# Designs tried in a protein design chat: VHH binders against IgGFc-binding protein (FCGBP). Part 27

Target 1, 184 residues: IgGFc-binding protein (FCGBP), of Homo sapiens (Human) (q9y6r7r2070to2253)
Amino acid sequence: AECQAWGDPHYVTLDGHRFNFQGTCEYLLSAPCHGPPLGAENFTVTVANEHRGSQAVSYTRSVTLQIYNHSLTLSARWPRKLQVDGVFVTLPFQLDSLLHAHLSGADVVVTTTSGLSLAFDGDSFVRLRVPAAYAGSLCGLCGNYNQDPADDLKAVGGKPAGWQVGGAQGCGECVSKPCPSPCT
Key: E = the ipSAE of ESMFold2; O = the ipSAE of OpenDDE; V2 = 0.75 times the mean of E and O plus 0.25 times the DockQ between their complexes.

## First folded at step 21 (VHH; framework vhh_3k1k_2)

Design f5 (from d2 with T50Q M52N S53P; at its last look DockQ between E and O 0.68; V2 from the best seeds 0.68)
Fold by ESMFold2, look of step 21:
Structure f5 (fold): chain B 184 residues (1-184), chain A 118 residues (1-118)
Amino acid sequence: as target 1 above (184 residues)
Amino acid sequence: QVQLVESGGALVQPGGSLRLSCAASGFTFSDEYMRWYRQAPGKEREWVAQINPSGEYTKYEDSVKGRFTISRDDARNTVYLQMNSLKPEDTAVYYCAKEEWYEGEDHWGQGTQVTVSS
């Protein structure tokens, strides 16, 4: 299954639920809610979003995968590059037998032995692929992966902002008068 | 078996236009990200443009923005690159490519030569 965040942003969950959400904080994209299924690797994927001129929309600035006790970050601030544990690495990159990362067009693609894969186009387009072993165990903007699109935001009452896990003070708030009407 | 066949490369004058085509087979074309790369003599292949399966997302390398347009025709399993305002710096072999996540690099075709010279 693939979860996507693209544009200003549009989201498609692992269950196919589509929604738009223009927050500018840090958000949980996907993680196992109560630990991974037996035999599956734990992980966390977070995104940090930003405005880029217009206050009506936001964009994914960066995405971070935490897996195997490592942190892998892709960012629009340095396209086509990868930081592992805060240090830039040369692509293609191989971490033992656990994962590899390579350039694919504009994208950096990280593929893990656990079957989880992540791509970011260096601008705003995130793609996260999650193997079926995690079905029913996930939470975040990518949904719970239970093959029912209707309940993917239920844990946060239908409000994607409920998946906030960080961000600068006042993120997600407009300064009075500078905010235009929201559009996607 | 993935096959990608580029065509349309030619010698053109600076400022001219050219349209490249890439015929694809051996995979479900409508499911795949498609890309163009180019390689000038003695240089590494560089990414030029990409388009997602629906055709609604496109992205371009900075030096070609506003001059090149990628498009796709899923009924013909074909990717196009419209190149306008060509410069001598655009001289290269142009490769059509299919996205690949798990093999460590994209699948490339044989390429088509574009030469921009007066």
Scores: ipSAE 0.571, ipTM 0.807, lowest interface PAE 1.7, mean pLDDT 86
Fold by OpenDDE, look of step 21:
Structure f5 (fold): chain B 184 residues (1-184), chain A 118 residues (1-118)
Amino acid sequence: as target 1 above (184 residues)
Amino acid sequence: QVQLVESGGALVQPGGSLRLSCAASGFTFSDEYMRWYRQAPGKEREWVAQINPSGEYTKYEDSVKGRFTISRDDARNTVYLQMNSLKPEDTAVYYCAKEEWYEGEDHWGQGTQVTVSS
C-alpha cells in the first residue's frame, strides 16, 4: 500500500482516506504503534511541515526515515540529496545489503530490503510504500493500514495534530492572521 | 508490455518552440506518473519534467522552468512536452518515461531528436 502527502498539504492514507492538514510541527507519518509484526523490521517515518509564503498553509519541508539504527533525511532545503545520520551521501547510495537510495526523476527514493520505499521530490511530495505484513499494525498520519479508511484518524480523535512528535518552539501556533484550519 | 513512442522532434532555431508527444500503451495510463528525460551527446540522461496522474502536480528541472510545460491527455494516452524559448543547450534526444520509482529504473521510449541550432 502507498501513503501520499503533497501540496499544502493533502494526505492520502494507506487505506485511501483523504484529508488536509496545515500543521507546522513535526509529525509521525507512519510507524508500528505497538512494535512491528513478527519478522518485520521496525521503522519510523516523520515529516516536518512549515509555512511557505503564508500563515494560512503549510508544506512538508522534510521527511525522515529511521530504520536499521540509522536516520535518513530528505529535505526541500537540499533537493535531490540524502543525509544519512546527518551526513550527505553520494547517490546512488547503498547501506550494506539493507537499503538503497537513488534518484528517480525529481525524487530521491529509498528502498529497504524490508520492503519499505520512501520517495520525496525535494519540494512537498512524499510517498511511502509499506509491505502488507504491516497491515493493522501501523499508526500516524498514514493511518493504521487495516483496510478501513473510516478509522484512520480514530487513534487521535480525528485530529491529525495528535501525531505531533516534535517541532520548533511555537510550532503549530498562529503568528498572524489569517490562521490556517487545523484540519479540513 | 509497456510501450512508449515519442514524436515531434525537429531542428529549430534558438528562441523557437517545439511540442513533443508520447503515445503510451500496455498499461493503465491514467494511473501513472509520466516523465520526460533528455540525453545530450556525451552526457548522461537527465530528468526534465514529470506530471502526476491527475495532472495537478508538475515538476521541472531548474534549467527548463518557465520554458517547458508538461501536460497529459488521458483520453489519448498521451503525454506532451511544450518547449518554448529553446536554447542550443536543449539539444538532445528526448525520452518519454513511465515512472517506476519503487521498482527501479523508469520505462523509456526510443526517444525523439531535438536540435536547436542557428
Scores: ipSAE 0.797, ipTM 0.917, lowest interface PAE 0.6, mean pLDDT 94
ESMFold2 (binder alone), look of step 21: mean pLDDT 83; pTM 0.840

Design f6 (from d2 with M52N S53P; at its last look DockQ between E and O 0.63; V2 from the best seeds 0.71)
Fold by OpenDDE, look of step 21:
Structure f6 (fold): chain B 184 residues (1-184), chain A 118 residues (1-118)
Amino acid sequence: as target 1 above (184 residues)
Amino acid sequence: QVQLVESGGALVQPGGSLRLSCAASGFTFSDEYMRWYRQAPGKEREWVATINPSGEYTKYEDSVKGRFTISRDDARNTVYLQMNSLKPEDTAVYYCAKEEWYEGEDHWGQGTQVTVSS
């Protein structure tokens, strides 16, 4: 299944639920809720959102994949580049036999042997594919992956801001009007 | 099997315009991201533009922004590349591609030659 985030920003969960969310902090995009399923690799994907040009909207600035005790970060601040553990690497990049990163069109694509694929277009478009083994076990903005789009945000009471995992001091606060809607 | 047939390539003068077409078959066209690539002599193939299934999302390589426009007609299983304000450095074989971002390399056609020269 595939999860998407794009624009200002629009989200499509792994189960196909669509929603808008204008948060400006760091949020959990996807991870196992209570540990990975048997035989599956643990991982965490987070996104950091920012204002661009207006306080009324936000965009995904960066996306980070944590897996295999490494941190892989893609960012609009450095399009078509990849940081591994805070260090820029040359693309294509191979981390042992565990993951591969390369350029594909506008995207930097990271593929893991665990079956995860992550793409970022260097602007605001994030795509995440997860294998079926994680069905029903995930949390975050991408939902729980249980084939029911109606309960994807249930864990946070229907408020995507509940998935905040970090962010700069004052993030999420409206500094100037117009203020963005927390969720649409 | 995936088939892509590019057309519309020609010799044009600098500042001229050209519209490329790509006829697709062998897959559900309306569900797929489509791309254009180009390859100049002695250079590697480079990405030019992307369009998503709905047409809502488009992305361009920096050197063609404001000059090229990617579009699609799902009824005709065709993706287009409108090229305006052409420059000599745009000379290349242009390829249409079905996006395969998570499965590996894209599928390309045979390409169509675009030559920009005075």
Scores: ipSAE 0.836, ipTM 0.933, lowest interface PAE 0.5, mean pLDDT 94
Fold by ESMFold2, look of step 21:
Structure f6 (fold): chain B 184 residues (1-184), chain A 118 residues (1-118)
Amino acid sequence: as target 1 above (184 residues)
Amino acid sequence: QVQLVESGGALVQPGGSLRLSCAASGFTFSDEYMRWYRQAPGKEREWVATINPSGEYTKYEDSVKGRFTISRDDARNTVYLQMNSLKPEDTAVYYCAKEEWYEGEDHWGQGTQVTVSS
């Protein structure tokens, strides 16, 4: 299954639920809620979002995959590049037999032996592919992966901002119009 | 099993236009991201353009943006590259490609030669 965040942003969950969310904090895109299923690798995928001129919309600035005790980051600030544990690496990149990263078009694509895979186009389009072994075990903006789109935001009461895991003070979606100054 | 056959490459003068075509088979074309790459002599193959399955997402390398247009026709399993305002630096073999995440590189065809010179 594939989860997407694209444009300004439009989200499509692993279950096909579609929603828009304009927050500018750091958010959990996907992770196992209570540890991974037996035999599956634990992971965390987070996104950091930003405004790019208009306060009305946001964009994915970067995405970070935490897996195998490593942190892999893709960012619009350095398109077509990858940081591993905060250090730029040469693409294509191989981490033993565990994962591979390469360029595909504008995307940096990270694939793992488990099938968990991530792509970012260096601008705002993130795609996350998650193998079926994780079905029913996931949390985040990408939903719970139970083939029911209707319940993907239930854990946060229908509010995607409930998946915030970080961000600068005062980050968030500006909901009021006209926005307060500063936006909160 | 994936097959991609490019056509339409030619010699053109600077400022000219050319339309490349790519016939695809061996996969479900309507589900796949399609791309164009190019490779000039002595240079690395470089990405040129991408189009997603619905056609709503297109992305271009900066040097061709505004001059090249990628499109697709799912009924004919064909992807196109319309190239306008051609420059000598656009001279290259152009490759149609299907996105591939798990093999370390995209799938591409044999290419078609585009030459821009007077």
Scores: ipSAE 0.640, ipTM 0.848, lowest interface PAE 1.3, mean pLDDT 87
ESMFold2 (binder alone), look of step 21: mean pLDDT 83; pTM 0.839

## First folded at step 22 (VHH; framework vhh_3k1k_2)

Design g1 (from d2 with E100P; at its last look DockQ between E and O 0.64; V2 from the best seeds 0.00; counts 0 for: pae E 2.4 > 2)
Fold by ESMFold2, look of step 22:
Structure g1 (fold): chain B 184 residues (1-184), chain A 118 residues (1-118)
Amino acid sequence: as target 1 above (184 residues)
Amino acid sequence: QVQLVESGGALVQPGGSLRLSCAASGFTFSDEYMRWYRQAPGKEREWVATIMSSGEYTKYEDSVKGRFTISRDDARNTVYLQMNSLKPEDTAVYYCAKEPWYEGEDHWGQGTQVTVSS
């Protein structure tokens, strides 16, 4: 299954639920909420979002995958590059038998032996693919992966901002009055 | 068995236009992101454009942005590249591909030759 965030931004969950959300904080994109299923690796994917001129919409500035006790970050501030544990690495990059990262078209793509894959186009398009083994165990903006798109935001009462896990002071605030309308 | 058949390449004057087509088979076309690549003589094959499986997202290499448009027709399993305002540096063999998930997994057809010269 693939979860997507693109444009300003449009989200599609692992269950196919579509929504727009213009928050500018740091949010949980996906993680196992109650631990991973038996035999599956734990992980956390977070996104940091920003306005780019207009207050009506936001964009994914960076995405961070935490897996195998490593932190891998892709960012629009340095497209076509990867930081592992805060340090730039040469692409293609191989971490033992655990994961591989390479350039593909506009994207940096990270693939893992757990079956998890992450791609970022260096601008605003994030793609997260998770194997079926995680079905029913996930939470975040990508939903719970239970094949029911209707309940993907249930844990936060239908409010994507409930997945905030960080962000700068005043993130999510309008800088002008009145605040612009959401994406599109 | 993945098959890709590119067509529509021709000799064109600078400033001209061409539309390339790529007929695809051997996979579920509507599930896949599709790409165009090109290879000029003596150069490595380079990425040109990508289109999402839904068609809702497109991305272009900087030198073609605003001049080239990628599109798809899922009913005909076909991806297109509309090339406008062609320049001599666009001269290359053009290839379509389904987006590789892993490094080295691409399949290539014969390509279609585009030549831009006076």
Scores: ipSAE 0.491, ipTM 0.782, lowest interface PAE 2.4, mean pLDDT 86
Fold by OpenDDE, look of step 22:
Structure g1 (fold): chain B 184 residues (1-184), chain A 118 residues (1-118)
Amino acid sequence: as target 1 above (184 residues)
Amino acid sequence: QVQLVESGGALVQPGGSLRLSCAASGFTFSDEYMRWYRQAPGKEREWVATIMSSGEYTKYEDSVKGRFTISRDDARNTVYLQMNSLKPEDTAVYYCAKEPWYEGEDHWGQGTQVTVSS
């Protein structure tokens, strides 16, 4: 299944639930809630959002994949580039037989042999594809992946801001109006 | 099998407009994002534009922003590239690309020649 985020920002969960969210912090996009399923790799995908031109909206600035004890970061601040553990690497990039990263159009694509794939176009478009093995076991903005779009945000009471995992002091949600600084 | 057929290429004067089409078959068109590439003489093939499967998001190479528009008609399995304010440097063979982003890129059409010249 595929999860998507784009623009300011629109989200489509793994189960197809659509919602908008204008947070400016760091949020969990997807991860196993209670450890990975048997035989599956553990992973964490987070997004960091920021204002662009208005306090009323945000955009995904960066996306980070944590897997195989490595941190892979894609960012609008360095389009078409990949940082591994904080260091820029040459694309295409290969991490043993486990992970491959390459350029495809505007996207940097990271693909694991287990079937996990992450793409970022260097602007705002994030895509995450997860194997079926993770069905029903995931948390984050991408939902729980249990084939029921109605409960995708249930774990956070229907409030995507509940998936905040970090961010600068004063970060927050500014959905319909410009927020004062800091936004609370 | 995946098939992509580009059309609409022509010789036009600088400042002119042209609309390219790409007819797709052999896959569920509406599920895939589509891209345009171009290859100028003596240069490597370069990405031009991308459109999301739903059409709700588009992205463009910097040199064509504001001049080119990518769009799609899922009912006709067709992706388009509207090119306005054409420049000589836009001269190239234009290719339509389809590929799942989670896989290697390997689906192209035959291309269509666009020539911008006085």
Scores: ipSAE 0.602, ipTM 0.834, lowest interface PAE 0.9, mean pLDDT 92
ESMFold2 (binder alone), look of step 22: mean pLDDT 80; pTM 0.815

Design g2 (from z3 with D99E E100P; at its last look DockQ between E and O 0.85; V2 from the best seeds 0.00; counts 0 for: pae E 3.1 > 2)
Fold by ESMFold2, look of step 22:
Structure g2 (fold): chain B 184 residues (1-184), chain A 118 residues (1-118)
Amino acid sequence: as target 1 above (184 residues)
Amino acid sequence: QVQLVESGGALVQPGGSLRLSCAASGFTFSDYYMRWYRQAPGKEREWVAFINPSGDYTKYEDSVKGRFTISRDDARNTVYLQMNSLKPEDTAVYYCAKEPWYTGEDHWGQGTQVTVSS
């Protein structure tokens, strides 16, 4: 299954639920929140969002995959580049037999042996592929992966801002005059 | 068997326009990201344009921004490249590609020749 975030931003969950959300904090995109299924890799994917001129919308500035005690970050501030544990690496990049990262068109694409894949186009388009083994175990903006799009935001009461996991002070405040109501 | 068939390439004067088409078969077209690439003689193939499955996100290589537009028609299993304000440096064979992005490997069409000269 695939989860997507693009534009200013539009989200599509692993279950096909579509919503828009203009927060400017750091948010959980996907993780196995009660541990991964037996034999599956544990991971966390977070996004950090920003305004780009207009205060009415936001964009994905960066996406971070945490896996195998490493942190891999893709960012609009340095398109077509990858940081591993805060240090730029040469692409293509190989972490043993576990993980590979390479360029494809505008994207940096990270793939793992377990079939989890992440791409960011250096602008705003994030794609996350998650194997079927994770079904029912996930939480975050990408939903719970239970084949029911209607319940993907249930854990946060329908408010995507409930998946905030970080960000600068005041990042959750609505600074544009017309805000989505509420700003969550 | 995946098949991609490009058409619409022609000889055109600088400043002219062309519309390329790519007819797709052998896969569920509406599920896939699609790209255009081009290859000038003696050069490496370079990415030109990208479109997501729903058609509401597109991205372009810098040298073609504002001049080229990628689009898709899922009912006809076809991706298009509208090329305006053509320049001699746009001369190349243009390829359509199916993108299974998580492998990093594209499936290519046969190509269509675009030549921009006076």
Scores: ipSAE 0.408, ipTM 0.741, lowest interface PAE 3.1, mean pLDDT 85
Fold by OpenDDE, look of step 22:
Structure g2 (fold): chain B 184 residues (1-184), chain A 118 residues (1-118)
Amino acid sequence: as target 1 above (184 residues)
Amino acid sequence: QVQLVESGGALVQPGGSLRLSCAASGFTFSDYYMRWYRQAPGKEREWVAFINPSGDYTKYEDSVKGRFTISRDDARNTVYLQMNSLKPEDTAVYYCAKEPWYTGEDHWGQGTQVTVSS
């Protein structure tokens, strides 16, 4: 299944649920809620959102994949580049036999042998593909992957902001005071 | 087998317009991201436009922004590239490409020649 995020920003969960969310913090995009299923690799994908041109909307600035005890970061601040553990690497990049990263059009694509794939176009478009083995076991903005789009945000009471995992002081969703003006 | 057939290429004058089509077969078209590439003589192939399966996200190479529009018709298994305000530097063979992005294995057709010249 595939999860998408783009624009200001729109999200499509792994189960196909569509929602908008204008948070400006760091949020969990996808990870196993209580550890990976048997035989599956553990991973964490987070997104950091920011305002662009307006305080009323946000965009994904960066996406980070944590896997195999490494941190892989893609960012709109360095399009078509990949940081591994905070260091820029040459593309295409190979991490042993476990992970490969390459350029495809505007995207940097990261693919693992476990079947996980992540792409970022250096602007705002994030794609995450996860293997079926994770069905029903995931948390984050991409939902729980249980084939029911209606409950994808249930774990956070229908409020995507509940998936905040970090962010700068003062970050948040501009829905009510205190937030920068204009506020939606 | 995957087949992509580009068409619509022609000789046009600067400032002119052209609409390219790409007919797809051999896969579930509606499930896939599509791209247009182009390759000018003596240059490397470069991506031009991108569209997601739902059609609600598109991306363009900087030099074509505001001039080119990618769209898709899933009922016809066709992706289009509307090219307006054409420039001589747009002269190239244009290719339609199919992902999947997660495999790194793209498919594209034979291409269609676009020539912009006075």
Scores: ipSAE 0.858, ipTM 0.928, lowest interface PAE 0.6, mean pLDDT 94
ESMFold2 (binder alone), look of step 22: mean pLDDT 85; pTM 0.868

Design g3 (from d2 with E100V; at its last look DockQ between E and O 0.60; V2 from the best seeds 0.68)
Fold by OpenDDE, look of step 22:
Structure g3 (fold): chain B 184 residues (1-184), chain A 118 residues (1-118)
Amino acid sequence: as target 1 above (184 residues)
Amino acid sequence: QVQLVESGGALVQPGGSLRLSCAASGFTFSDEYMRWYRQAPGKEREWVATIMSSGEYTKYEDSVKGRFTISRDDARNTVYLQMNSLKPEDTAVYYCAKEVWYEGEDHWGQGTQVTVSS
């Protein structure tokens, strides 16, 4: 299944639920809620959103994949580049036999042998594919992956802001209107 | 099997316009992201534009922003590239591609020649 985020920003969960969310903090995009399924790798994908040109909207500035005890970060501040553990690496990049990263069109694509794939176009478009093995076990903006789009945000009471995992002081949600600084 | 057939390439003058088409078959077109590439003489193939499966998102190479428009007609299994304000540096073979970002390399068509010259 595939999860998407794009624009200012629109989300489509792994189960196909569509919603908009204008948070400016760091949010969990996807991760196992209570550890990975048996035989599956643990992972965490987070997005950091920011305002661009207006306080009323936000965009994904960066996406970070944590896997295999490494942190892989893609960012609109450095399109077509990849940081591994805070260091820029040359693409294509290979982490042993576990992970591969390469350029494809505008995207940096990260693929794992476990079947996880992440792409970021260096602007705002994030795509995440997860193996079926994670069905029903995931949390985050991409939903729980249980084939029911109606409950994808249930864990946070229908409020995507509940998936905040970090962010600068004063970050927050500013939906449909400009927010004062800091936004609360 | 995936088939992509580009058409619409021509010789045009600088400042002119051209619309390329790509007819797709062999896969569920509406489910796929589509791209345009181009390859100029003596240069490597470069990405030009991408369109999401739903058409709700597009992205362009910087040099073509504001001049080129990628679009799609799912009922006709066709992706388009509208090229306006053409420049000599736009001269290239243009390729349509089915994006396969999670499995490997894109699928390509045979390409169509675009020549911009006085």
Scores: ipSAE 0.884, ipTM 0.948, lowest interface PAE 0.5, mean pLDDT 94
Fold by ESMFold2, look of step 22:
Structure g3 (fold): chain B 184 residues (1-184), chain A 118 residues (1-118)
Amino acid sequence: as target 1 above (184 residues)
Amino acid sequence: QVQLVESGGALVQPGGSLRLSCAASGFTFSDEYMRWYRQAPGKEREWVATIMSSGEYTKYEDSVKGRFTISRDDARNTVYLQMNSLKPEDTAVYYCAKEVWYEGEDHWGQGTQVTVSS
């Protein structure tokens, strides 16, 4: 299944639920809520959003995947580049037999042996692919992956801002300070 | 099994227009992101444009933005590149590509030559 955040932004969850959300903080895109299923890797994907000229809409500035005790970051501030644990690496990049990163079009694509994969186009379009092993175990803006689009935001009362994991007070705005998570 | 066959490359004058086509087979075309790349003599192959499987998203390399348009026709399993306001810098072999995540690079076609010269 594929979760998408694109445009200003439009979200499509792992269950196909479509919604728009103009937050400018850091948000949980996807993670296993109560730990990964047996035999699956734990992970966290977060996005940091920003305004770009207009205050009416936002865009994904960067996306960070935490997996295998590493942090991989893709950003519109440095398109076609990857930071691993805060350090730029040369693409294509290989981490043992666990993870590979390469360029595909404008995207940096990170693939893992677990089947979890992430792409960012260096501008605002994030794609997250999650293997079926995680079905029913996920939280975040990408939904819970239970084949029911209608309940994907239920854990935050229908409010996508409830997945805020960073930014200043006010939940709907981001500055350098962290916000409480989830917002209520 | 995957086949991508580009056509429409030609010699054109600066400022001219050209439409490239790419016939695709061996995969479910409507499920896949499609791209155009190009390779000028002595240079590495570079990305030009991408179109989403739904056609709803397109993206262009900065130097062609506003001049080139990628499109797709799922009924004909074909992706197009409309190239307007051509410049000598656009001279290259143009490749159609299917997005691939796990093989370290996209699948390329055989290429078609575009030459922009007076």
Scores: ipSAE 0.541, ipTM 0.808, lowest interface PAE 1.8, mean pLDDT 85
ESMFold2 (binder alone), look of step 22: mean pLDDT 80; pTM 0.817

